# VHH binders against F-box protein At1g48060, part 27

Target 1, 365 residues: F-box protein At1g48060, of Arabidopsis thaliana (Mouse-ear cress) (q9lnf6)
Amino acid sequence: MKPQEEEEKNENMARKRSKSSSSLSIPLDIATDIFLRLPAKSVVRFSCVAKHWSSITTAPYFTNSFETRPNLLFFFKEADRFFVVTVPKPNRRPNESVSHTSSQILDSYQTPYPKHSCFTIKTESVHGLICFQRGTKPIVWNPTMRKFKPLRKPDKSWESLTVFLGYDPLERTHKVVAMPCDKASDECRILTLGSADQESWRTVKTNYKHHPSRGNRKNNYGPCRCINGVLYYLAEIDRHRLIGKFAFLGHSNVKNSLPMWVLEGEKKGEWSTYNFLPLSHYDRRLEFHFKLIGITNDGELIYVPNTVFKTFEVIYIDPIRKTFSLVKYEGVADKGFRQRNGLGEDKPLRGIQYSPNHVETLLSL
Short names: E, the ipSAE of ESMFold2; O, the ipSAE of OpenDDE; V2, 0.75 times the mean of E and O plus 0.25 times the DockQ between their complexes.

## First folded at step 14 (VHH; framework vhh_6qgx_2)

Design S6 (from N3 with E103T S104E S107D; at its last look DockQ between E and O 0.19; V2 from the best seeds 0.00; counts 0 for: pae E 8.4 > 2, placed apart)
Fold by OpenDDE, look of step 14:
Structure S6 (fold): chain B 365 residues (1-365), chain A 122 residues (1-122)
Amino acid sequence: as target 1 above (365 residues)
Amino acid sequence: QVQLVESGGGLVQAGGSLRLSCAASGFTFSDYAMAWFRRAPGKEREFVAAISWSGSYTFYTDSVKGRFTISRDHAKNTVSLQMNSLRPEDTAVYYCAADEWGTEDSDYYDYWGQGTRVTVSA
C-alpha cells in the first residue's frame, strides 16, 4: 500500500474524527432562553444532569432573570415530614361576579422537618424565600430548591426575637432582619444572604426603641411586609404606640368590617385605609369554615379552609370589583393525594400554613 | 432548669459494645431533635448521630454508619446511642445535645450535656 494511500486514510480518519465531535452544543444564549421558559422544577432537574447546565442555572444573571407567576404555596406537617404543595392562582374573570372553577396542583413534595413545635410561617414569601424561626434561630427556606438554611442566633443575649425577610432590589439580595421582641430596643441585626463571605449579622440602629409585634400565630399573616426593599411591620414603642403599619389586612375585632391598610404611592408613610365586608357578608356559613390568609398581588382577598378533609377549596374575593371566586384544587387532600403521600384517609390535614403570592427562585442557599 | 445527663461511658476493648444514655429534663423533650457529639483528645467536637423529634428520622456521620444506632424514648425522656464494633478511634467524650432543628453543626444546638467518656482500647 503506497505511502500516499496511508496518508489519505489518516487524513480521512482525522476528518471523520473531527466531524463526530460536533456535539451541537446549544449556544449559551439559546440554552438560557430555553431554561427561562421552563418550569422551575424542570430547570432544577436539568441542573442535576450536566455541569454545564448547572453553570447556567446557578449563574446570577440567570437566577435574577428567572421569574414565575405568583402562586399559592401551602405546607403542613405530618409526623416529621413536611408536605409542600403549590397551586396556581386562578386568572381573574372580569365579567363574572361569581365563579366556580377547578384547578390542578402545580407541584407537590415532601421533605424531612424535624421540629415539632415551630411550624409557623414567620415571614411572607419574599422573592421566593420564606424565613422560619426555631426558637431564637432563623431558618431560611427555598421551597423551589427544597433547601433549608439554618442561621446562627443574631445575638447571644437575646432571649426572644422576631425575624423578618426582605429583599433589596438594588443589590438583588435577600436580607434577614432580626429584632428582640421581649424588650424595646433600637438595635436590629441584619444578615445578607448569598454573600461569598461568611454570612454574619450586622448591627443596625433604629431611630426609636421599639419592639415588633409577633403577630397572631393563628394568622398566616407575617409580621412584616417587604415593599420595594422596605420592611413594614407592626411595632410598639414604650408599649403604647404603634410605630409601623402593615400594608395588610388589620385584625378588626369588629365583626362587621375588615380594615385594610394600603401603601399609596412611593412616598413612605402614605397609607390609605379601606374597610371591606367580611366573608360572612357573602355567605354566613363560610365564615365558620374559612379564614383569611392574605391578599393577592391583584387585590383579592384569599380565604382558605380551616380544616381540610377530602377537598381543598380556596375563595378569592375582590372587594373592589365585588367578585367572588371559589376554586377547587384537584389532587389535594383527596384519596389519591393521601395514598401517594402516605397520609391517612380519614384524618383531616392539620396545621396547614399558607404563603400567598409565592414566586419561585433558583437561588442556592 | 434544662439538664442533659449522659451515662454509659467506660472502658471497652476494640470490637466491643457500649450503650450510652442521656436523660433530658427542663424542656419539652418531644419538641426537640436529639444528637450525640464527641470530642477526642486534641480534636474538635464532631457530629456522631441525630434523631428527629418523633424518632422516625435518623442520620449519622459516615464513620459510624452501620455500627452506631441512635434511639429515643419519649416516655423516659431519654436518648440512647448503641455503639457496636467500637474502634480505638471512637475514643472520646460523648455529649448529648438538643436542638429544635437537628443538624450536624454543633453551633446550632441549644442544650448540651456534660459528656461521658468512652475509651476503646486496642
Scores: ipSAE 0.038, ipTM 0.468, lowest interface PAE 2.9, mean pLDDT 82
Fold by ESMFold2, look of step 14:
Structure S6 (fold): chain B 365 residues (1-365), chain A 122 residues (1-122)
Amino acid sequence: as target 1 above (365 residues)
Amino acid sequence: QVQLVESGGGLVQAGGSLRLSCAASGFTFSDYAMAWFRRAPGKEREFVAAISWSGSYTFYTDSVKGRFTISRDHAKNTVSLQMNSLRPEDTAVYYCAADEWGTEDSDYYDYWGQGTRVTVSA
């Protein structure tokens, strides 16, 4: 071996040792705690600049632990662009019965979307993911990571389907549930996201043949809820409207068959009903300009404007404590936002969809 | 059969320009977003640019913004990448890809070309 080759080899070895020594200077648990306190977009940005930091932020422990306060997603399409805006739920002082505040949006972005996709029929946001469908092909969306993942068709013979999204808190996995919706059936398909195994649909039989309800463009949120490992959805058996449910807690219940609990879906049932003060209680003109789109995890009613033109205001009502909060969000719908995003000057933002209770997640699809 | 065929690669001096073209056949071109990816020797494939199905939205990786321009021609079923102010680090095999979504994530692209080589001499 010649001196020139030896010198280059020694320099490479010294560089290698220095790099290794640098990575041992910060404990993993300390780095993880630092990253868990950063906003999601900061974590993504830092993950792009260093392999060591990317290893921390993509590890299952970190992605399962990374969670923000629930917020409201606001999204719409314009031509072939898909706009996504995230707004925070404001903190309300406990003793204030009526509040008018202003807040900034947290984030916004735009992305292309498929020509024939329908994003108005969707699931709720479940542990940071939302599921859409394109015909009979389900599509999972992570708004935080700005990724869509189309899934295999649950069954080639199905001409139509309804998808639901659930989360098993014991497994810490998402489950996609698909049911045919063109006729009553006692079969559904379940797919578990994010395993090292090949993702595939498995068949599960229900206790009853039923016909699940499907969302539509009028409904800004899906026809189902996932609460603590239990999926609740509207269904019909022999022309009777019912509430169906599945429990995902534990692997054995979801592997073989799911019991379907039939709850009263009409005026009578086991579900709580609360009588709420109308919007006109607070301001008569609000009843003509706002619509109810959902409920926060804290039990607050969320009202959004029928149209979004120059301003964007959201009303939050706690029906138990009978409190009212109106928040004007800055940085959306205004002239600056429209110019920054190439939107028209005299055009209201229409076709807007909302997903309350969205938690940021770094899960890789 | 779906086919994406790239052309226009070659050797160019630093600071020069090249125009890549990709001819698409075997699918409804106007339903798909189109993208360019590249793979330098010894590296993984990386995103370069994408254009939406209508052509009204374009997206570029930071290192090529202002230098590269993606465009599409619905009459000829082609997508093009105009590469200006080329640098030695742009040396790579460039791949045309088609997907309904048009994201930067290569895992979502349905169709790929075989690639065309671009070499930028220093």
Scores: ipSAE 0.012, ipTM 0.405, lowest interface PAE 8.4, mean pLDDT 72
ESMFold2 (binder alone), look of step 14: mean pLDDT 85; pTM 0.871

## First folded at step 15 (VHH; framework vhh_6qgx_2)

Design U1 (from S2 with Q103L; at its last look DockQ between E and O 0.02; V2 from the best seeds 0.00; counts 0 for: pae O 12.1 > 2, placed apart)
Fold by ESMFold2, look of step 15:
Structure U1 (fold): chain B 365 residues (1-365), chain A 122 residues (1-122)
Amino acid sequence: as target 1 above (365 residues)
Amino acid sequence: QVQLVESGGGLVQAGGSLRLSCAASGFTFSDHAMAWFRRAPGKEREFVAAISWSGSYTFYTDSVKGRFTISRDHAKNTVSLQMNSLRPEDTAVYYCAADEWGLSDSSYYDYWGQGTRVTVSA
């Protein structure tokens, strides 16, 4: 119930809002709170159409506060186009050991793709960014902002390199690390992403000449991890292996478990072994139709279908809590998705790559 | 030596048409996306249109959709911009650009032409 005086005040407030043709008509603190609750796609759209909204969404205090829960990102190439789809991690009730659910995709888009580029050599998603390379030129990608930023070559004399992406929690900045991969070296190059004033490569010497070990190109991930500001990668020193995180992403048909080595803590450098049950333990029919592609930050195994044709289903297994979840994602691979994207209806999607643990970020490249 | 040479600019009445052409040399044309950008007096360079390396995918800024058509000829190593229903606000220097990506942000393009001037009179 509103008194006539309160109704007149509310009407005058509404008229004040309508009198503002191009200026912000909502208090800044309220607008900021509204934007922090919106999906990233909506924030980007509003930033593009109004100057005052853009000033809110580009401010450091907003971009540092705008974080979303981790998602599964998948992408593939068809002809000269690159398709990107983001799907959410499922919500699961604590007392439900087995679930079958459906969910909508969060976002999808397409972008041009260079003729000779290959996305199979890429980093993991690190605080919302992914880095890959074309020859010796590193390229940083923000999937949320749909932006690519090619970087300067680390060294004109390098004929090959391996690129890593890390995050420095003290500076709250991303670091791109480049090493020669065809010759042992005691030098690497580091570039800090951030303001335009700091985009130069610096040389860092190491205690030993080494080079990164070549990973399996069939996997979605290169041979590295960034944990609490420490970059771990496989390397060789004088034909000897130095540091490793060794994971078996396939099924173990020899035993009743999947052996995997997991770093217990960054400061101790200790290793532990966890034995996981194979997918066939949960459903024998799934063994031939799904493959393991990675794990979430929460420790869930992620299995994706070998073929994505008319449906897209993903299996999440928590091997500690011993739960199984199958999620059917709607809005991808179906007739509507294919029609909207100019894709054929009679062929499976092929060459799909996945990046788990992707966090949406509004950071400018 | 990489070279992009635009031609076809000039004076035209509003509602008229022009066809811009860009001849490319010094790089592998079939590996590159091609784009047109423009700079009006007192304004920043802005994206107009792009075409993928295969020619199968085209992009246009909203203000030119339905009026401008980008195309490429792999045999002649040229990219063209057919500009119909021209308006005074289309007055600008038009630049041909090339890059392997074909994105709409001008900072990604490594190769640029010298530009050709288009003037649309009321």
Scores: ipSAE 0.017, ipTM 0.479, lowest interface PAE 6.9, mean pLDDT 71
Fold by OpenDDE, look of step 15:
Structure U1 (fold): chain B 365 residues (1-365), chain A 122 residues (1-122)
Amino acid sequence: as target 1 above (365 residues)
Amino acid sequence: QVQLVESGGGLVQAGGSLRLSCAASGFTFSDHAMAWFRRAPGKEREFVAAISWSGSYTFYTDSVKGRFTISRDHAKNTVSLQMNSLRPEDTAVYYCAADEWGLSDSSYYDYWGQGTRVTVSA
């Protein structure tokens, strides 16, 4: 075997080594643009692949710019498992007064249920974060990142408190607000997430002593809403229900009307009350099977089933346009879903909580 | 104070019937799903039946399907369990439970009664 063949093999091996992995360095601007257009799940995956991608996706300029369409997120617990499902809100069909459609889920996952955690939603999803309360301790949750951040008790002396989540659009920061709810108080505690001092609660006084409402589990429309950096919530002052500027969908004692408070866009801080048709107007039977959980950003009322068995349907009603949309979401609560997730058959899903207008955020907690 | 008070338990022969009742107080009854659980001697507590807050939905453990019926009375703040065709295996302490989250066969209900004893003789 001639000496010449060994030299060619060595040169070919040397040439294979010099293929310098031209790390196709995508320019930072292009990479940023690409990532901003990707699903959050994909971005997270990419961040795990390379440190340089992680540096982009974790940068404040990126996290602040990353925006997704508002969707409906819901979650429930089964034994020691925590199930999270995201479903899309269908686009409005302006030309149809009544529509029945089907949709697939956007995302679903399960995670271990944090031990001894009572996940009671107090607020809507606020710029991708959800705040829970376990006793007197707040917990902030990023569903996209699947991370939970327990917070310290706002005040050691407080025995009962309510927690709100807000977003400051100027500072582009989330703020957790805590208030006592067992007694009238003019004190609140504010914690700013992501700050160097994120573990400290700042004391702020309100103008009036009041009792913030804790809400109830039945009324999934959170007792608090953040609109343009302002928290609106239900509170009692001197036993008078001061409906804070919260778009409160209250059951008026008036049979067959749905009172709604609407923040008027032209005059910041002014609210108007409107009486809309209840769900029973569209179908009397539905009122007994569905509950109101909130309103979409574009003004549609969201109704979800009281009990979820084999199907998951959501009703969207525009009370102004008087449009009705029933959306059946496939892949939720059905036989396949249950089998895949090891859930029992022919049993309702327990304790579903809903977060309307949920956007994905890559914010690290 | 939240109270769930069970009644109606007792001794019955196999094939017989009993009607359990649970009186609820101290919470908004109409906002809660109600359920019955039972605990047999030497066994863990198990789900029996549940009814939604509105009464529109019910479900049962397989062993009692067709024999037991759960119902509620909003005016009286009571939930009932009609038990027919009782079997020795149905012998247990029966517990009433309430939950805001809805129907479930899990033991994670918010409120529990003290229980009423049901004994089914052969």
Scores: ipSAE 0.000, ipTM 0.275, lowest interface PAE 12.1, mean pLDDT 81
ESMFold2 (binder alone), look of step 15: mean pLDDT 84; pTM 0.856

Design U2 (from S2 with A33V; at its last look DockQ between E and O 0.01; V2 from the best seeds 0.00; counts 0 for: pae O 11.3 > 2, placed apart)
Fold by OpenDDE, look of step 15:
Structure U2 (fold): chain B 365 residues (1-365), chain A 122 residues (1-122)
Amino acid sequence: as target 1 above (365 residues)
Amino acid sequence: QVQLVESGGGLVQAGGSLRLSCAASGFTFSDHVMAWFRRAPGKEREFVAAISWSGSYTFYTDSVKGRFTISRDHAKNTVSLQMNSLRPEDTAVYYCAADEWGQSDSSYYDYWGQGTRVTVSA
C-alpha cells in the first residue's frame, strides 16, 4: 500500500487558514451609538479592552453626549472606606396620589477614604462631578470613574474659602469657583477643568462684596446650584440681603409651610417664592424621621431618613401635584449589604451624604 | 452658652440597670433632636439612641434595642437614657448630644456633653 497517500494528508492540515480575526471593525458611528446606550460601567470596561474604544470613550464628543438619567447618589465613610451608592429615581405615576414602590441599586462600590478630605457637600452633582473641600483646597470627584482630583489652593492668602462647581453649557466645561468666606469680598477664583487647562485660577470680580454661605452640615441641600451655566448661591451682603435665594429657607420648624424659591423662566432670571406643604401634611409621623435634601429636576422634593438602620427609604413629593411616593431601595443597609461590605449589623449607617440629580460622566479628571 | 451636662454613670454589674440624664441649656431644646452616643475604650464614638423634637419618635442602635429607652422632658430640658440588662460590651463613656436633625453621624452634632462613664462588670 503505496507511500504516496501519506504526503497528501499533511498538506491539507497546513491550510488551516489563519482566519484573520477580521477585527469586526465596527464603524465608529455605530460603535459610538452602542456605547452611548451602555451603562457607564460597561463603557469603562470596554475602554480598557482596546485602545480604539478608549479613543472613542475619551473623546469630547462622546463624553459630552453621554448622558444618563438623573439619579440619587449617596455616600458615607466607615473607618477608612468610602462607600458610594447610586439609586434610581422611579418614574412618576401621575395617576397615583400616594405610591409605595421598591427599587434596586444601580451601582455600589467602596474605595479607600481619601486622606484629609472633608466630604461636606458644597454643591450638588454638576454634570456628573462633585466638588469637595479639604481645608482651603478643592477636590473634584467623578463618582463614575471613581477618581478624585485635588486642586491647588485658589489663593495663598485666603484662610477660609467656599468652593462651588459649575458647568458652562457653551464651552461644555466644568468650572470650579472659589470665594473667600471669612470676609466680604468681590473676588472669586475660577478654574476651568479640562485636558488643556494648566489648572490655573483666573481672577474674576463680582459686582458686590459679599459673604458666600458655606452651608451647614445639617442641610444637605447645597448652598449652590448651577442652572444653565449660572451659579446661584446664598450670600450675605452688608444689609442682610440674601443673594441667590436658592435655599429652602424654611426652617424645618415652620409648622405649616415649606417656602421654596423657584426660578421663573430661564430668561427672566426672576425668582418667585412658593409655599408648599410640609412633609407633615402627608404624614405627621414622617416629619421626625425624614429630612429634606433637595429637589429633583422634575420638581419633586426628596426626603431621606435621618437615620439609616436596616432599610433605606426615600420619599419623593411633588408639591404641585401633591403626590407622595415612598421608595424602598433594596440592597441598601440591609443585612446582606452589611455582610457583603463588612459593616456591623448593630449600627446605623453613619454620615450619609446625598447628592441628588446625579448623572454619570466619563470625564477624565 | 450651650451646655449639656450628663449624669447617672457609674459601676454596675452585668444584668443591672442605670439611668443616665442630660441637662440641656443655652439653646432651644424643643427644636433639637437629642441623642446619646458612647465611646468604648479603643473604639470610635458610636450612636446609641436619639429622640425626636417632640419626643414622639425614638431611634436605637440594634445592639441596645429592647434594653435601652430614651426619653425627654421638655419642662426640664432633659434627656434620659434608661439602660436595662446591661452588658460588659456596654461599657463606655456616654455622651449627650443635640442636633436639629436626628442622625447617627456624630460629626454633625454641634453640641456635646462631657460624657459620663458607664462600667459594666462581668
Scores: ipSAE 0.000, ipTM 0.290, lowest interface PAE 11.3, mean pLDDT 81
Fold by ESMFold2, look of step 15:
Structure U2 (fold): chain B 365 residues (1-365), chain A 122 residues (1-122)
Amino acid sequence: as target 1 above (365 residues)
Amino acid sequence: QVQLVESGGGLVQAGGSLRLSCAASGFTFSDHVMAWFRRAPGKEREFVAAISWSGSYTFYTDSVKGRFTISRDHAKNTVSLQMNSLRPEDTAVYYCAADEWGQSDSSYYDYWGQGTRVTVSA
């Protein structure tokens, strides 16, 4: 099944609903509250029914308030297509330290992508957006709205760069930050998203001449996070790695613990070390079948299978409360999914990338 | 300088066929999704069809599925639209467009041709 066929079915459903009944008799504040609790695709369908409903769902108050709970996004390339799947974070029961559950995926789709794009060089998901690069051209992606927005090059003279994505909670805007990575520099470029009329890169000087550490390309631009309007990233000065304020997820075969550095108090600027139990502590059978890929905003470690062939299972571990959740996601990787999407059924899915902490956003790029 | 030049438009009776072509220059053709849009008299420009940069995937608006076929020729740097079983509602100026991402929203396309007129008589 092609993405055009899915879009066609969605359009037919919207046309059908536009003929059905009076939907304009609900008070505005009640309608707004109802819409804020719906999945994004339902909001889109309802906004096609009447101009009054569309005016509610496109208003700044609504789009600024509409965010779903954080989910796990995974995506991969196959031929000319970019496949995207969204799976829900488990709904935890209180007082349960171990759980094994099954869940359905929330959404999946396909879209074209530019030739020569490297989707392993990406930012984390920040308030519903992800940024990629094609050479020195940044590309912003809204997975919810299924839209990509290529940006102008930050500087024509830069032969290489690294891009970060941040969110300013006071302005309620996303910031795209670009830094040269072929040599140390004390200049970077910042672009504010949110206005189609005026988007320009501005120059900001940093306190140090440095360049971002590249890190493992499979893990994107190296460890980085945006927390409450502050971007934390790994950098190098004079060829020495600065660990800085980053929370680093280490994975080793050292017995009984996996080291991670966490800043406990941003106000004090202190560093702390936490010891986390290895995956084998919870179930020895899982040790070489899963890999750590990240951490949720709630502090849960996320492990994904080394190979995704016919099943897709994800492990969530809360290292503080010492809880373990294994979730089997239905509707992905199986024969039905592969047949609907024109994928081969005899090979694992290749080149899978993951973005935890993804929320749905209606922001128009 | 980027150029997209459409050709092959004209007058045809309902049920007939036309083949549109678009010659591309000034950019790396094999890196771009190619698309056709159309603008009927008194209406806004709308998406018709697109073909991926490799040529392996095609997309069509509902009203033309099964009647129109988009194709591309990397040796000639051209994209074509074979239009069969034409209807009076297909009367429009047809525009060739190019973009690296090739989404169906016209606002995402960087390059446009001047258009070629297709008229389908009743």
Scores: ipSAE 0.011, ipTM 0.380, lowest interface PAE 9.2, mean pLDDT 72
ESMFold2 (binder alone), look of step 15: mean pLDDT 83; pTM 0.844

